# VH-VL binders against Thioredoxin-like protein AAED1, chloroplastic, part 11

Target 1, 196 residues: Thioredoxin-like protein AAED1, chloroplastic, of Arabidopsis thaliana (Mouse-ear cress) (q9zuu2)
Amino acid sequence: AITGASSGAGIGKGTADSLDTVKVLDLRGNEIPISDLWKDRKAVVAFARHFGCVLCRKRAAYLAEKKDVMDASGVALVLIGPGSIDQANTFVEQTKFKGEVYADPNHASYEALEFVSGVSVTFTPKAAMKILESYMEGYRQDWKLSFMKDTVERGGWQQGGILVAGPGKDNISYIRKDKEAGDDPPVEEILKACCA

## First folded at step 24 (VH-VL; from x2 with heavy chain E102W L105E)

Design y6
Fold by OpenDDE, fold request of step 26:
Structure y6 (fold): chain C 196 residues (1-196), chain A 123 residues (1-123), chain B 106 residues (1-106)
Amino acid sequence: as target 1 above (196 residues)
Amino acid sequence: QVQLVQSGAEVKKPGSSVKVSCKASGYTFTRYYMHWVRQAPGQGLEWMGYINPYSGDTKYNEKFKGRVTITADESTSTAYMELSSLRSEDTAVYYCARDITWFGELTYYMDVWGQGTLVTVSS
Amino acid sequence: EIVLTQSPATLSLSPGERATLSCRASQSVKYMHWYQQKPGQAPRPLIYDASNRATGIPARFSGSGSGTDFTLTISSLEPEDFAVYYCQQYRSYPLTFGQGTKVEIK
């Protein structure tokens, strides 16, 4: 199992260099250097496990609830998922997420950022409880997206995280790697990082 | 109780085809992937492929060069493995095994196995 | 494909002794499972993700390792532990198993 979560300010030079080579796709299929997302602006970037994940959708929702605060601070809200452009579009259609959405079908950004992975960090009692809570709150798993080949072949072991970066390609001020599925930080922590 | 029950032993001629069934019970059939693994007599385990019973998506070991076909029937909660152009080397016990799928995501951890089906290929 | 080499091929020990089984991968893998198979039975899960015991597996079983080298340890062998043990990787397709280590009674 690959276990190891880190939270703090900044990333190593090696990680930054790796990110410089990473491209993501916008909803129209255009390739965008990931670092361009925060080159000229500050951005809160949420990395989802996949676009059908109920926990990811909950995270997207609680971040979106603070978009007004982010906007007031000139901070962009961005979500990246390890799926296809179609999956990303479906996500937007279903969730009505107000932030920017990008697809990373090759998981290049996830690899560059060395997010946690492993069955043991995905299949946990705590994660199960979080899922149950999310359902009780009205969120739902999209099973169709979850069962798509391009999602499942990367495995259920991929975790996400949250990045606060910019302005400037190398200006990463906050990074939190999820320890397990549903490992969401308090939203206040994110706001402190991006908008304080 | 989660259980996988496979069809009975088969004796086949070279060049023919065999179709093994695996009936699942005790859980929601379409929420878990199903693997097929075989074991030649006195040998180790060989992964053949898997199916997503919900979508019908499959992945195969390319070693079989298109001879293997995995299918699933939701109405009967049954997975099937068909192997064509049988050879003597295909003599083995064939297992279905459930993937401990986490909300639609593959883990490749096979937590429940069928009892196995012996397929003998002989002239 | 990723080749898993288990050693030794056969391990002859007495009840109460410590068993150490090795699984080496031809390239670095992050994900390894272990299975136990008794004669005439289907394999059953033993360890998942290198170090986690499957449900119902006694504490005498433990797993460790990373990269290319993984180990299964049985701290004190019980009569029911004499079986064949397989490691399995899912880093890349095709999924592959080791050739197995037979733990037999001395």
Scores: ipSAE 0.048, ipTM 0.671, lowest interface PAE 3.3, mean pLDDT 90
Fold by OpenDDE, last read:
Structure y6 (fold): chain C 196 residues (1-196), chain A 123 residues (1-123), chain B 106 residues (1-106)
Amino acid sequence: as target 1 above (196 residues)
Amino acid sequence: QVQLVQSGAEVKKPGSSVKVSCKASGYTFTRYYMHWVRQAPGQGLEWMGYINPYSGDTKYNEKFKGRVTITADESTSTAYMELSSLRSEDTAVYYCARDITWFGELTYYMDVWGQGTLVTVSS
Amino acid sequence: EIVLTQSPATLSLSPGERATLSCRASQSVKYMHWYQQKPGQAPRPLIYDASNRATGIPARFSGSGSGTDFTLTISSLEPEDFAVYYCQQYRSYPLTFGQGTKVEIK
């Protein structure tokens, strides 16, 4: 059974408290409390399955297309992946993602947010179709990243989600947990949450 | 025009404290981190720490931990650096410097500097 | 902390000559900033993230490098370029600067 899939505004206090203990790594390797990412600003935070994931890259791309809107609203675009700093850098190099990128190699944020994880939620018929569509649109899976130790051991079956938060550490206005790979919300939903 | 104007030169005795001010103008004070950097006479630059004027969050060089306090006053757009337990080695020009702060993220790129404040510690 | 070593300590050149300044980090860093400081003045930004000129910085200034080795180049020195140059890393805390290279007139 697929559990943990949800969408809505806000998170429980317990989740918020858990997030307060979570640190992510910037591209330079500095530890950053994840809540600091939206402490002083509003942010759209995309949690990737892993940095090599074609579906994640597609998500990053369609969010990036709306960066001007986000910028105009003073909203930061952030992507967090469960891989290493090197993987994060590779992701940036390959995708030229213009938002902020952070690594969470320990999946601490994913755990705190109770994102779904499992093979059954990764390789679904729907996910397969989404993958094919992504390829048709020109996106590609990075297989090297996909098969790295960290990804395989910790992130291979991890699902992500979208968070809109800030300003304020506890100000979580939107959270969508992916039910399965490729479970992307319409970008308009994100814009409504962050920038309306 | 973005400017940082610092307080005047100070002469202090060993063991005393000094508080240097840095008044910001020409930009939204709370949207940019402020660094403090010092420079001993004829020497290089030494980072002391920074503050987020919006939240008050600070980061210090551990070398100064316990002796340095960085604060900010939004109402006056002024950052402060207080250094206690002064010693002769603390004789230096102290600079405030604005972080360019892209979308609230530290870039550690100090794009605007104050004119500096000479603090002389002598017996 | 990451130690930045600049070389040479002093570079004596004439106007019109090419200046090459080195900054070596004790550990690998992703990016490097450069600052210029003239006598009696505060530092000013020169190069950010290894290779990007700060606002208002002439094209004769360029930066390059990666890992542990970074270079600031002045293609043709102007009289106003004689100053001390500092590199700065932000790979890890504390932020650190090189000891500086003084570019002086021969």
Scores: ipSAE 0.005, ipTM 0.537, lowest interface PAE 11.4, mean pLDDT 90
Fold by ESMFold2, look of step 25:
Structure y6 (fold): chain C 196 residues (1-196), chain A 123 residues (1-123), chain B 106 residues (1-106)
Amino acid sequence: as target 1 above (196 residues)
Amino acid sequence: QVQLVQSGAEVKKPGSSVKVSCKASGYTFTRYYMHWVRQAPGQGLEWMGYINPYSGDTKYNEKFKGRVTITADESTSTAYMELSSLRSEDTAVYYCARDITWFGELTYYMDVWGQGTLVTVSS
Amino acid sequence: EIVLTQSPATLSLSPGERATLSCRASQSVKYMHWYQQKPGQAPRPLIYDASNRATGIPARFSGSGSGTDFTLTISSLEPEDFAVYYCQQYRSYPLTFGQGTKVEIK
């Protein structure tokens, strides 16, 4: 069974079973079974709200700051976003993210993992303050990308999460579903799950 | 090969307008900002403004006080600079130049330049 | 507006000599670029972010400096290096260039 909204390890196999038919796209458009991303290695997988999200770009940067620790532990850094390959490529070009990036235009992984969605959890005072803080730190929302038709139609109110999994298709050791936009765990919690 | 090809030289009378084109090839036109820079004969370089070809957003040097309009046509991969109310001091070579990095993140380093377009303003 | 002052205005040297070109900003900047321009040609990218050589720029070109003082050095001049050199800042709008330093053959 899949763990609830709380952070921490799920039972692994139940969550992995929910993902068994899910595919994501690499930056060239090839379909990749999502479990292949951690079948042969451990991975920290960040699920973005969408590719234009300033809060998700800040999270991606924070995780990338720990890339050396992850590399030393043999752990891959992966980002999945709900959107097109073009949006994913734009994200990589704009952020220079050093991890792997995949697109999930059908939201299949988000549906399978039952990530939170809704206007009331997207537009909160805490999220607004986090957006302001992110702008003061130099991160920027891509407003054109954020309001593209397919972003709004399929996941403008979609929340994300963080998954630590592998090696092995069924080996999911950590899953955290964001409760609202900008709901970041301490980076050390993620590092303990992947790299301790 | 990344290339910027500009329209040919023009001779204009004071008070008229000029529109210079800049055709981009060899890269994804909408992913890179485009700058316009001019150089009067025997003088240095003067930044006029830029456009984000994806969004159409522009920024202009206030020296030109609304006389400059920069546009982009993504279907033809072409940027345009129009300068109105021409004066003799607008005689210059006009360059388009691509920002070296990434859509949405400006570095203001111009890595590819067009060949330049001489605009001569004389009565 | 940030004014960039380049010195000297003209530098007359022979091939093989070392050229040192200065660019001083009217206020502190974090971001300085350098371009080379030969007669009748568009400017050519040379150095970005004060010290990084653009693609295809030979190692004899180097940039250094921070704050208000920036330097372009050509360690041993080649015949093709005789040109005008411009610095450019990006800290604030409008973007501004220095007035140029002409490096010419004795």
Scores: ipSAE 0.000, ipTM 0.432, lowest interface PAE 17.6, mean pLDDT 81
Fold by OpenDDE, last read:
Structure y6 (fold): chain C 196 residues (1-196), chain A 123 residues (1-123), chain B 106 residues (1-106)
Amino acid sequence: as target 1 above (196 residues)
Amino acid sequence: QVQLVQSGAEVKKPGSSVKVSCKASGYTFTRYYMHWVRQAPGQGLEWMGYINPYSGDTKYNEKFKGRVTITADESTSTAYMELSSLRSEDTAVYYCARDITWFGELTYYMDVWGQGTLVTVSS
Amino acid sequence: EIVLTQSPATLSLSPGERATLSCRASQSVKYMHWYQQKPGQAPRPLIYDASNRATGIPARFSGSGSGTDFTLTISSLEPEDFAVYYCQQYRSYPLTFGQGTKVEIK
């Protein structure tokens, strides 16, 4: 398990350096340096716990609702998940996510960004409430994806975060690491970071 | 083998309290939510509440107006349901039921049930 | 609370016949669970999220529906299928069950 302190909004070249060698996969299986995602454009990058995660899907939906604002500002919406290309494609098929989706099956970006992982950061009263809210709002977890070997091996305890970066590989203007499941920032905070 | 074993039948007087136990085995107790559901004789099912055994977080059916208390003991893998100020209408079979919780997420789908505990409230 | 109304209250059929059970919600719910209960036993899971069979449940059981109307179908009744069936919603608190449909031998 990755043990690390959760951090709020932060800016730093150090984060960019950590991502310098990290590659992700597009839906076709092409290897792409993660920093290329914001090299020539600004991007909002959401890191999912896994592609079947109900809380992640809710987050994706909330961000997607603001895609018009992002588009108007020339900002790309990107989602990265720690599963396989197939899982990523399944996610797109199921959610109809309007942004770009990439897979990080090796969790390289998650490790580089030092996202937290652990049972204690997933089984919290706050997380439970967020799950309840998600269900009340009609969101559901994909159980099939959740049962896949890669997801199971990680225990489902991996946390994600939000990154706003670009243009420029080293231009990271916003980073928020989730301290627990469902630790979503207000969407307005993201919009302020990317599109103000 | 996943099992939930509940305590034996109880006979109680009106106004008293009853505490039913549910011992879990065959799985990691703290990784699954536990529901309590009751069934009056010849009637349907009524949800009472649930607990997260890891955090102790609970949710109750407001119908019981604070008379129900659900607790969990990790050391013994046992969940408890206490109902106070008992009334004749509280006569029912009480069930504990495991939520098929995956990765800490509630599904509200009860996949494993205890055998039930009959609680009879009579003067 | 969301009230679930199951119909019919009792369904009398013979082995081999098709059983269709209805569950109507007082408000829109996206998903519904179904349970089976035999006399003297605890309920057991049957269908989750409207249309998915629980582990070990035979293919003759199927679920469908959305919004306020959900259906459980048994394509061909087996002797062991005569029981009470309950639908359950989790759209809002409190969680609620239907009053049940009893499938009995004609």
Scores: ipSAE 0.032, ipTM 0.587, lowest interface PAE 3.7, mean pLDDT 89

Design y6
Fold by ESMFold2, look of step 24:
Structure y6 (fold): chain C 196 residues (1-196), chain A 123 residues (1-123), chain B 106 residues (1-106)
Amino acid sequence: as target 1 above (196 residues)
Amino acid sequence: QVQLVQSGAEVKKPGSSVKVSCKASGYTFTRYYMHWVRQAPGQGLEWMGYINPYSGDTKYNEKFKGRVTITADESTSTAYMELSSLRSEDTAVYYCARDITWFGELTYYMDVWGQGTLVTVSS
Amino acid sequence: EIVLTQSPATLSLSPGERATLSCRASQSVKYMHWYQQKPGQAPRPLIYDASNRATGIPARFSGSGSGTDFTLTISSLEPEDFAVYYCQQYRSYPLTFGQGTKVEIK
């Protein structure tokens, strides 16, 4: 039945439908339907390139700086990364990230959301400059984690994005797909989507 | 100048082993993955595997059934490929090729190749 | 394992002509790399991710395609372009190359 779709929907049931069978792993290894992360609450979900990436660690830190604003609005902060639960646990131990962390070793969520991938969007002059800037700000690539076999075999050229969804499994209100490594939106844009 | 210089041609008997060296210069050896690719005379290219010179981690083409061993020596900036239990069909030119690695991430784009090492396997 | 089939096997052309080389994958792939190999030399990078020229590659080389079908085009052949061309996939292990297309002088 027709239920009043509007020209402003932009993000709709097609995106939510692509996630219907997608599962991620919590830090104990339990499979969680990805939509459960926002069915009962709104969530800001950051999708990392991998758990050792300096650009992703910087983004995670910047989002975590706004966790109090998110908490005050009833919004969860979630990070999903490609790789194993061991890599996810290492990320949490090293960064002390204040949000929830999940692993997607098969890239199922990345494929369903159609995040960009490829050498040409990973090895760019803009990404190189942003890595240098991140180093000047004190962030560092975790070279050991970045060189772990399952990191490099499954997601070396994978890009991520940011999703704001919930409450409700089909309620995706914002999606930002990185066009290249280091393609960060202003944090204010995310806060407007989740917490205005 | 980024260069990969390989060891010289070898003639081997079936059942023996060969170890080909690949000396890197002009870049930080441990920051780039190294692939090995072979080419039989008049034939196409066949990927054998790679090594992460920083960690020593490797990935091999299953076709070789554990006959290939790839190693790296940071102190000499040299990668090695050893192929054991040689057969006549292993006669080929063996190349090392640098992966243009992006801050520890494998890209599968081989930008610099060694000159090749001919290995001939005959009785 | 993903099989890459290049066509034609041999392309006999004269300088100044347009060359069109095809690479078909046995499964859908995300992107394709292309390499050029001149007689007696190691391969050299040509095109990465289907359409991006490697450093120092002239504009007459272009690539296109997605899914299972990829094309390398040389808009006007130069004498130095007579070589063998290989496509390479990186969707899954093992990495595989096409069998090559030889571009030769008529």
Scores: ipSAE 0.006, ipTM 0.574, lowest interface PAE 9.6, mean pLDDT 84
Fold by ESMFold2, fold request of step 26:
Structure y6 (fold): chain C 196 residues (1-196), chain A 123 residues (1-123), chain B 106 residues (1-106)
Amino acid sequence: as target 1 above (196 residues)
Amino acid sequence: QVQLVQSGAEVKKPGSSVKVSCKASGYTFTRYYMHWVRQAPGQGLEWMGYINPYSGDTKYNEKFKGRVTITADESTSTAYMELSSLRSEDTAVYYCARDITWFGELTYYMDVWGQGTLVTVSS
Amino acid sequence: EIVLTQSPATLSLSPGERATLSCRASQSVKYMHWYQQKPGQAPRPLIYDASNRATGIPARFSGSGSGTDFTLTISSLEPEDFAVYYCQQYRSYPLTFGQGTKVEIK
């Protein structure tokens, strides 16, 4: 679905409550309450499948292409990945991603937001075609990161999503849970949610 | 055309070791994890561990801690499982099984199995 | 370690009958795989993630369940379905299988 809520009655309060105890790590290893990422400003928060994923790297790049629009609207661009701080730093070095990057090695945010996981939503013909398209555009899977032990043992079949939230800890205005690997929304949908 | 062919049956004495080979064909060996699973006569399936043939990284069932070694040789597209300090309860059919790995991601779903290798441990 | 308990141990049915195989996990698992093993053969994939048929598996096979209780159903049993069926979890290491349910054709 394009949007989701824990009860269907509203998105902001119920979803914000599920994140109340969730912390992520900055690139230096400091624990940050996840709601601090949008407490003082609106943010577009992309949740990657993992830091080595070619589809996630393509998504990060197309969101970054719109960073000027986000900046003009006072909106931060944030990426969270399931993995270690070392994996997050490698992602930043390799992609030169212009937004903020955080790590969630315990998958706490993914569990709280109830993002999809499983082999049946990862292994699809549509995802395979998206990977081929990404390779034709010059993106590449980082096989070393993809084969790192913590990537394969916990989060390899994890799906992600996109959240638009803030300003204000409880102000979540948009959530999209990927239904399968490569389930990208049109970028216009995200811009409408953050920057209209 | 995807096929896993294992080495032949073995008869071993307690205390010895056995090394079972599993030769892969019909696919890119390094793109798929390989599991090892055993089945004692008349019993169910028991997971022993896996290897990433690209990196050589392994994960083992703690039940076999220190006794099992799983290796892979990319140049021959062959995985190996060695079980040491054999006991009579190690008598089983040993299978290699390919994980239907998706772009480096384990699925834990074993789509192609070898024919099995009977290892009999008797004195 | 997650223990999977399959029931019944043996299921004796006639062709055309509906077979229902149970797999109970000792703790909640997200998804489960199923394998079929015919006499003298290696196991082969049947159902993945509780409800999705593997490639080439006939529509008479279906799976369902969540949490701790999972079922495999064969809607109209064929003589070639004589086999042992195993469930497998992948929530936690070590990977574990159920002990199997033997389906016998009468």
Scores: ipSAE 0.006, ipTM 0.577, lowest interface PAE 9.2, mean pLDDT 83

